# Miniprotein binders against Uncharacterized lipoprotein syc1174_c, part 10

Target 1, 342 residues: Uncharacterized lipoprotein syc1174_c, of Synechococcus sp. (p08452)
Amino acid sequence: CAVGGYAGDALPLARAIASVSDRLITHPNVMNGASLYWPLPNVAYVEGYALDRFAAGDWQLQPVHCNRIGLLLDAAIEPELRIRHQQVAEAAQATLGLSVTAAVITDAPLGVTLRQADSGSTWGTIDRPDSLLRAADQLLKAGCEAIAVIARFPDDPGAIALQDYRQGQGVDPLAGAEAVISHLIVREFQVPCAHAPALQPLPLDASISPRSAAEELGHTFLPCVLAGLSRAPRYRSATESIAESIRPESVDVVIAPETAIGGPGILHWAARGIPILAVAENRSTLDLRPVDLGVPVQHLQTHLEAVGWLAAYKAGLDPAALSPGDRRLSYLNHSVQQATSG
Short names: E, the ipSAE of ESMFold2; O, the ipSAE of OpenDDE; V2, 0.75 times the mean of E and O plus 0.25 times the DockQ between their complexes.

## First folded at step 5 (miniprotein)

Design L3b (from L3, 27 letters changed; at its last look DockQ between E and O 0.63; V2 from the best seeds 0.00; counts 0 for: pTM O .604 < .8)
Fold by OpenDDE base, look of step 6:
Structure L3b (fold): chain B 342 residues (1-342), chain A 81 residues (1-81)
Amino acid sequence: as target 1 above (342 residues)
Amino acid sequence: SPEELKKLAEEIAKKLAEELGVKVEVFVEVDGNRVYILIYVDGKLYFITVEADDPEKLAEEIKKLIEELLKKLKEELEKSE
């Protein structure tokens, strides 16, 4: 089973990494546990496209005290379900002290459809991406600094795939479409964005996987999205002079699934000479060929090993000192004369 | 390379546009290990998301998904006539 595809299963890992790091920069999917979230003060919540732009050196991350969050609601959401999302936002203001400053309903139904391929890849449609962008623009013009999107998703994207996912098997059938929605906003407006799908409540299943169980809690994913967006760093062009910004030069280590090592984001980090920890535990559905990045990659079997590596590194140790084996000093200009014991 | 994939997707989309008689705008973006293929047809977005590290498998999967999308688009256009 792929690790990191389920809401909340990666949150323990993020907590562990954050405890041994000065700062963790990570994707929303690592932090989003539906109704289960854990605030981490040294975690930067950054959307995937923004992470790539950051790695490329095109964008820098501006830490914030808080963001004014705009709530973007799909017109396709049923009135009762819309009220539930509104209540979550109002509760987040009243109870969590978050700044949800405006809401917009799209001028047309977004018309999200999705399908999963046998490979685990997803494809689908958005009927009205223009309506999505117009709604976001209205929120930004109203002074919002981050966008929470709630799109109406199909309740049955594939009964078998959804059931398998609820059993802790397969891939999240929604993940591709969710990523596209946030991506469209981030690409167009260069603002923090995260998505929470609007779905009808699923039937109670007592056999659900503990890793998927967080998704069954509450009425929506919106609480964790709002929590994440409330302190998400803003995206600025690398050429701007921003005080206390996070730049790619401040990144000491990259952790990625072994299945992501060939990706362009990792290639950007490799080109910068940043240490890459490739973790084998999170296999994608696709077989990987070894990719030569031109830089040393640390191949690790588990996330625990990655946490241990980071702890050693933060302590100023060569992490290899914790591994079994004798390390001898190599001279550049002297051949170690093996003392031939005559 | 991402550029080659982009070119391939653009070529396929162009052929599609010609075959379907519709304007197709193709955007290929790569985010980490995820490739997004966004195809706009008359303002409607068709998206393909592929997560693969093997460029050959990625290319093959993209090709397959585009072919499936093409078939669907053709069927939708035939129903609208």
Scores: ipSAE 0.461, ipTM 0.777, lowest interface PAE 0.6, mean pLDDT 78
Fold by ESMFold2-Fast, scan of step 7:
Structure L3b (fold): chain B 342 residues (1-342), chain A 81 residues (1-81)
Amino acid sequence: as target 1 above (342 residues)
Amino acid sequence: SPEELKKLAEEIAKKLAEELGVKVEVFVEVDGNRVYILIYVDGKLYFITVEADDPEKLAEEIKKLIEELLKKLKEELEKSE
């Protein structure tokens, strides 16, 4: 089983890794859009807080055939946008065969606000987190097993940061706040949860990056969220005895960009002695210097190398054997390397 | 480490409680290289999310954002008075 941590939509990479792993556990952001157009039956859609709890050894993942999904709608959403999201959920049921069994509107506007700092950091507010959690509780009591949240986000969350992202620079300014919303529900209820923002359509930008254009083509990302949640594994305490579960001790390798190495999740995997593949391929910054965290990592230059490394490992090969250099024998009782080369 | 995150949360909570004169609950959590600071004041959630690629830069950014948030919180409390 492999765990991937990549920012943004990475379907080609997810497909390649999934093809050479028994299971790929990955963040929702890696699979946005991918689940709709290229189903990956061995990929687990796991929210960030849940992924951290899994890495820490606190939770295990219970595979499912299909979740009954609850649709949670922010009362702040205008009637027209609310109807659009309801129609999207119904379209997903009709065309993809998904089970969206209940919907609830929060009993108060959630009051989501966002600001971007010059550094790319996000800060903001949720005025009524209690209303969010009450709505989630209602859906779970009605028999829902996963929750799709649609919160009304500001239409202009930060002009410069948003424009930079649309040009292929920096990070989606909404991603942090979206993660907070699903995080609150997962932390409280231990159920799969993902968020799709309710926004007015952005203006046409002829110079927009292809990746950003792909994300903006639809008014909502709800179909992708629903498709992901339909197969998302359920979160269970690692102390429970559950047949056919994915346990943290069964993870063989972690793959992450070098800039993501350093979170507690990565450190937990390192402490278990599993390989950590730190990929240096960074197209958004020019800093290629690895972070020195004092943990064992395999530094790789490209995602292609990570796929090759994993394929060799899964095949029972030492991935180092596929490198051009010679592999030399070492002696446990000898403090000096052998003298001869050539 | 988990203990370092708990200590940071306690330090932030103490600073905000002293400056605002109200009870404050703070949680600091991470996922990959993203740090979440969740601050509950009178039932309202304030959040900060920071990408961490340099520990020194991260510490400075957190301090800056906490100061900006504190200014906003003081403004909101004065309006509700």
Scores: ipSAE 0.623, ipTM 0.854, lowest interface PAE 0.9, mean pLDDT 77
Fold by ESMFold2, look of step 6:
Structure L3b (fold): chain B 342 residues (1-342), chain A 81 residues (1-81)
Amino acid sequence: as target 1 above (342 residues)
Amino acid sequence: SPEELKKLAEEIAKKLAEELGVKVEVFVEVDGNRVYILIYVDGKLYFITVEADDPEKLAEEIKKLIEELLKKLKEELEKSE
């Protein structure tokens, strides 16, 4: 696919969807870069494991005005690079008004290694996931309410896949490992979490895709991550009594890539009878092998169609009225000769 | 489906335990359009993250990545000797 995994990739779409929604709940990878220049006050930044727990009805979301953010730094980060990330966090406090209240260095190098297949899949290791979790626990005990992880990643994760990504093709070779890291923390501690990798700068590439270039600006993605975590809703068990919470029953529409239709989160939404818009953006119309996981969905070709669907829905219209073709009445107590099967 | 993911995790754990001769814990989880296969061996995490729009392509990719992981695991165990 041509979309997904790039920094700033979904920012224009997220802004468009937010403008026709009362509230947008979305994953960090969709939003990374989205808050660099303009706040999106009706957008809730929610990690993927937490989204699945929310969809299942196990978790509710508690809106916040500001989270106290803890900075979790991999011991493997070189001292000079670590100082750069500290400076970014301090600058984010000074210029964006964020609250970064504690930092910890892991008690062992995390040992992230990577290999990527041609499909964009990631294979790799984290040597010390226990050290990651101990550091997170320390930040929480210090009063932090959200965790930004900075792990040392290999500088050359895969030559061919990296070159494809830099030219605007394929997916971010680091995204899978970043998602695993935040996933481990959210699963264990039930707190908002996102990851910004620590890397040395890549060699200059004059033909780099503008979306890929966003990842190579400055020293790190940390400002985007901090901005997203600052207002990320807190994750609470659905059985807790929270005065003002977002519950899955309040979700009116789900928008997902067509490839995600089989996920547990989507199945939960389908069971609730909520409209599901499956978007095939950049998929060839000649690809007739849809993912059939038994989920009833509305298939759309582009995200622009999804925005139109939402606008009609918000206006109180049946979005089907915007489609060509006639809708005929069906009498409950009569048989009508079916015109569509002729 | 969630039940199929549980069965997949059990099959992967059985295969890895037989070939490596060590205790292995395996979890298969889904997060949007990604499938995570999390494999713990002696406290070290080995992971496979797969994005696919085709279940058959997904199954083949997982199988290939498991075999590559097994090769690395065997190399790591030899180095520790």
Scores: ipSAE 0.543, ipTM 0.811, lowest interface PAE 1.1, mean pLDDT 74
ESMFold2 (binder alone), alone request of step 5: mean pLDDT 74; pTM 0.660
ESMFold2 (binder alone), look of step 6: mean pLDDT 74; pTM 0.662

Design L3c (from L3 with K6R K7E K14R K15E E18R I52L S55N K65R K73E K74R)
Amino acid sequence: SPEELRELAEEIARELARELGVKVEVFVEVDGNRVYILIYVDGKLYFITVELDPNDPEKLAEEIRKLIEELLERLKEELEK
ESMFold2 (binder alone), alone request of step 5: mean pLDDT 73; pTM 0.651

Design L4
Amino acid sequence: SPEELRELAELIARLLAEELGVKVEVFVEVDGNRVYILIYVDGKLYFITVEIDPSDPEKLALEIKALILELLEKGDPETVERARQLAEEIKRRLES
ESMFold2 (binder alone), alone request of step 5: mean pLDDT 60; pTM 0.433

Design L5
Amino acid sequence: SPELEEYLRELKKLAEEIAKKLAEELGVKVEVFVEVDGNRVYILIYVDGKLYFITVEIDPSDPEKLAEEIKKLIEELLKKLKEELEK
ESMFold2 (binder alone), alone request of step 5: mean pLDDT 72; pTM 0.611

Design L6 (from L3 with I37F I64A I68L; at its last look DockQ between E and O 0.57; V2 from the best seeds 0.00; counts 0 for: pae E 1.7 > 1.5, pTM E .590 < .8)
Fold by OpenDDE base, look of step 6:
Structure L6 (fold): chain B 342 residues (1-342), chain A 81 residues (1-81)
Amino acid sequence: as target 1 above (342 residues)
Amino acid sequence: SPEELKKLAEEIAKKLAEELGVKVEVFVEVDGNRVYFLIYVDGKLYFITVEIDPSDPEKLAEEAKKLLEELLKKLKEELEK
């Protein structure tokens, strides 16, 4: 049973799902806890664009023993901060036994800028996407199999939005740019890629949300990125004959937030007839018009319910058997004569 | 349908590309809640993220259009300096 997970804020959720699944395929954001990471042997760490290409049936996932990781550093990173990232990579080699085989500094500053629109939408710029791609190409030519990108981000991408996020409110203001950076590499080179932003240390805030606190630990997000990339499946074209590859047909269940129901990724799974668990997370679904996917969607209130559903499914049960209510057998060709209680 | 939404995003992107003479690419995150527009101008990448309300695809189109128009305006202002 392979489970596709599109959303879940927390490593605890991934751990729970992984415990009741043969394999979990999930986005890096689910696994990334900055300095807090937990190795899960049955989790496939797969970038968002790669997940979409996988769902579409264009790509297949090749499990690996390990990847040689290339470290891609933005030239805009200050020398001291660069040394911190290098030390993390060296520590990951020495202590975790990860294979970080090469590092490249971009030939130009990447020039990441971030802005928030009044609508809550984010926009930004990357001045030198060409420099990003050249650096990745150098790492790949050197025999790297996965790319860890560290771009220098603005330290104050809207002080209010960052503060709100640190308080467990709003959306990560960096997430948009991070997704773009990883997307560019994965799209161009078809290799595992994840991003860790280079930021100056934020002032200590004793009021930080426990959910965001992991991101404040240490000097960089790089440890969890390296851990994830070290065993990330490689991306191969669906037409290639690869032994023991993960194909879309091996996915038994998809878990997504209710808000993602009707997204293109979910539609690919719906078109395949794969069960979709939509999790509301105690959010009012009242504001969501029901999207007809043409397939049955299981609407669940909590991730805990999704874990329970998966556990039942893995046990070979109809998960509805764990729900209260009498299920009567319906005959296709006989009207159940209600025994008239005379 | 989300296919229609992607198609709409692609159509918007295409129109913008034609109007600006720039390359516009669209990708959607796996969570389906975010559409990314990648706009290349003279080798610089501009990106816009639009939150998708799957319940209101028209709103996405309007927001995307508005953000793209705002970006276009800013790009014009930057190119005119």
Scores: ipSAE 0.544, ipTM 0.812, lowest interface PAE 0.5, mean pLDDT 79
Fold by ESMFold2, look of step 6:
Structure L6 (fold): chain B 342 residues (1-342), chain A 81 residues (1-81)
Amino acid sequence: as target 1 above (342 residues)
Amino acid sequence: SPEELKKLAEEIAKKLAEELGVKVEVFVEVDGNRVYFLIYVDGKLYFITVEIDPSDPEKLAEEAKKLLEELLKKLKEELEK
């Protein structure tokens, strides 16, 4: 369900999948500034907490034509950056037709910090999660249906890790805090939410990875967040009667990295008997692990094979017919099958 | 392993509450192959990120314990300030 490494590094794949499917449900992390130039109208962007609730069968998704977006601004944002984000939101409304109907500044700085553990992993803090939630509540009471959070992040969160990421190596050091912020709001209020960090502009770097550069195309990270939230489906309890609902039973196939197959979210899909395409990240580093007999996982080597699988499925073919090798009949009369297999 | 993650979260909460002498709440969130432990202490939120290694599931518990030790050290430093 996730393609790792870089924000937006799955965008070409998402376009290919969307072209051969009726609807793609995916995480907002596939978006970047380039997505504004080539939108994906049949993609439903669903925040990670909500996606887990959907997979578990606790929530259903209500498609939306346009959400009224509330802008939640961290009090820690200095005035110049705040004005730039306000301008971006107003520009998005004027030029993209989005609805950004209210804005709130938190009553206290959120106090986002990020630190690297001695083990190499990351941890961090949010000093005032209560202030975050109070600001979200105000936006919802004003009639907003989706929330864009702009929190002030440290400008230099482990400079070596950030530089490695910009060069195409390592993990985005900000991703943990971004995910936590959106999860807090979605868990508390059950509304679409995405985060755009407020940072000083990064220095120009001629050697930056093309995928990392895509995140730096705009003045801020906000424009693609707003575009994604505008059509993000609303989260409803699975027990509600809603016309035109997307329910977990309507999902035909799940595509996920092979590294995620043992995760809790995938187990929900496996229990439903839905085909799961497990895509290897790199053939030279593929970990060959047997699948459980009760999990119908199709192991694929590349993302291109996943697109081919979907194309064959859409054409009414058994996708296995496109694989190399012979397919043999299994006779229920064991003595005949034994002679054939000998 | 959702049951194992819940058990680990409860162990973390108990250990932190005993060491810090305050009320601690811990929640577990999963996002792809990452697990986030959300730890509330005195109204502040602390989070720990652990990446699942499918080839060695026991590394999840070991990595979480290493990060717990580092978190406890940082929390004690923050509380003394």
Scores: ipSAE 0.460, ipTM 0.781, lowest interface PAE 1.7, mean pLDDT 73
ESMFold2 (binder alone), alone request of step 5: mean pLDDT 74; pTM 0.660
ESMFold2 (binder alone), look of step 6: mean pLDDT 75; pTM 0.665

Design L7
Amino acid sequence: SPEELRELAELIARLLAEELGVKVEVFVEVDGNRVYILIYVDGKLYFITVEADDPEKLALEIKALILELLEKGDPETVERARQLAEEIKRRLES
ESMFold2 (binder alone), alone request of step 5: mean pLDDT 66; pTM 0.544

Design S1 (at its last look DockQ between E and O 0.65; V2 from the best seeds 0.00; counts 0 for: pae E 5.2 > 1.5, pTM E .610 < .8)
Fold by OpenDDE base, look of step 6:
Structure S1 (fold): chain B 342 residues (1-342), chain A 82 residues (1-82)
Amino acid sequence: as target 1 above (342 residues)
Amino acid sequence: SKVLIFITVEADDPEKAREIAERIAEELKKIAEELGLKVEVFVEVDGNRVYILIYIEGDPEKLKELAERIKELVEELAKKYG
């Protein structure tokens, strides 16, 4: 099971990292716990495409007090289900004090389709990305600063895959489509965006994995999305002079799954000489070919080790000082003659 | 008309996932060019997942043809690397 594949397992990790960091910049997937969310004041909620642009040095992150959130609803959402999402947004305004300022229904059904290949790879289509972009543009013209998208997803993307996911096995069959929807908006408009799928309620399953259980609590993922977007940093071009902006140069450490090592985002961080913590998550690294990034990568087995590493680093320690073993000083110009005490 | 096709490649080996993704991207570009479609391909890596985003613009009939060829390609690649 990949950490971050389930809404319920990544949030504890984010809380741990945030406790030992001045600031955590993280992807929505780490923060989204559906109906179970936890406010973290030092966490920057940043969409994946924006993270890549940030790593590349193209964008900088502008911390905000609050964003005006636009609600973008797929026309394919049934009227009753749409009303439930509207009620969640209204409740978020009334109870959480969030700013959800406008809503738009797409002019056409977005037409999200999901398919699974036999290899476990998921693929799909969005039939009307143009309708998505038009709806986003309307919200932005109305003065929204972040966009919450609710697309109608297939209720059964694959009975077996969905069941496996509910059992804490496999991969979220929706994750690819969710990422794509947010990426399109972020890429086109350079604004914070997150997605919550509109699904019919799944049948009650008492055997659901605790990691997946948060996703079945309630009728929508929208509460955590709205909470995240409400304080998400805005995206600005790196060339702009922005006071108190977050720039790549302010990043001290990158934490990534071992499986993400060699990805373009990680390569950008490596090129900047930023320390990379690669976490194996107790997976056998035997099948992972070491990717030479040209910089030292710390290979760690668990997220707990990464938290420990960060705590040591923040304390101004060499984290290797917490590892067993004696380090001897190496002289650049003198061979340490082992004084063989005869 | 504009259609977005996304492919999520999950591989135990991120290099393999990337290689698969790049091959898919290249083949898709080739197919799209052959069909006279405008194609933008983006590859994103999120943890252990590689996302291939294929933005296709052109004639609706050709887009349908491309979508079918993509399906076949993904199924073939899944058999080859799965």
Scores: ipSAE 0.358, ipTM 0.758, lowest interface PAE 0.8, mean pLDDT 79
Fold by ESMFold2, look of step 6:
Structure S1 (fold): chain B 342 residues (1-342), chain A 82 residues (1-82)
Amino acid sequence: as target 1 above (342 residues)
Amino acid sequence: SKVLIFITVEADDPEKAREIAERIAEELKKIAEELGLKVEVFVEVDGNRVYILIYIEGDPEKLKELAERIKELVEELAKKYG
């Protein structure tokens, strides 16, 4: 129900939304892909914890031209695989003009484990979160402004869950570790952060879904992570006076799946009284019932309708003008002033 | 000793996802109190997906026991809501 569950699968939607908006603030999962990406100059890449702080009014976003990116590499990465990631970062500088100014290897293996329960749920551990944080601190002290984390993941992350995901079913078995790594760094240091797992290449499988294939094509996930971090806005306290800041008061519209409407971030937006477009995600199910959580939203059946709504808004139209029905004038008073200043 | 644990669960709808998250958080804090462990639990709900992030510090023997209890809890809740 979330947009961008696979690498690159939400990129066409993000491009469409960006074409009809002045600025798009979106989560890393919408934009990430292993080897497929498209630069979007008006898109701001914001990690989920930071999105929640922004919605709450605790943080503002500072636009940037280019972040100095630090690489945080797990000590568990084999030397050959580490060289692959070094080469990708150096290639990104040479071919995309990105700034990757420092790298650090953690002082201990992070110890990422992944397990699958019989039910298909996944869980795991990161044994040394302190080693992760110490490495991040070193990068920040060296002047880095954004952090790309490269952690060594097991090559066989729950074979059944992985096979289901490669065939287009179930959840990404890596998503939990990705979420916790980015959350930990953003919560502790308030800097843009994204994660690129380090894995050996997966074996060929002619039947995998195209979205899963996009994640496997590059042998690393690092290029898209670096592109997203390069222009990710910096997270600043709402109390700072910053010119050209993006503040939550400047957000005109929020687009979310109907399944996400009850989340704390959405409640903050609802309290601000801006339009919330709740998309049902199924175009052929016209009787899909909205979830009633006491949040006033505009219910839409498809993301195409959300793009149309934004196009009308950007054109200076009231989007309601594109809906059937009459809009009648209402008078606020029952008497008319007799004179202007008599 | 410090350990970070994460759990990913997919539910049928947002209300069920929230119910799962609340129960997991409550049970984990209860278990941590029984074992005398310092624990922070964060629950993130994104649509029908639940991410549970657990930061644990304490005695290594108790951390091992908590890991076994977490396995049992995940299996029990997955069957109940699966």
Scores: ipSAE 0.181, ipTM 0.658, lowest interface PAE 5.2, mean pLDDT 73
ESMFold2 (binder alone), alone request of step 5: mean pLDDT 77; pTM 0.668
ESMFold2 (binder alone), look of step 6: mean pLDDT 77; pTM 0.671

Design S11
Amino acid sequence: SKVLYFITVEADSPEQARQIADRIAQELRDIAERLGLKVEVFVEVDGVYILIYIEGDPDKLRELAERILDLVEQLAKQYG
ESMFold2 (binder alone), alone request of step 5: mean pLDDT 75; pTM 0.672

Design S12
Amino acid sequence: SKVLYFITVEADDPEQARLIADLIAQELRIIAERLGLKVEVFVEVDGVYILIYIEGDPDKLRELAELILDLVELLAKQYGDPSLVERARQLADEILRRAES
ESMFold2 (binder alone), alone request of step 5: mean pLDDT 72; pTM 0.700

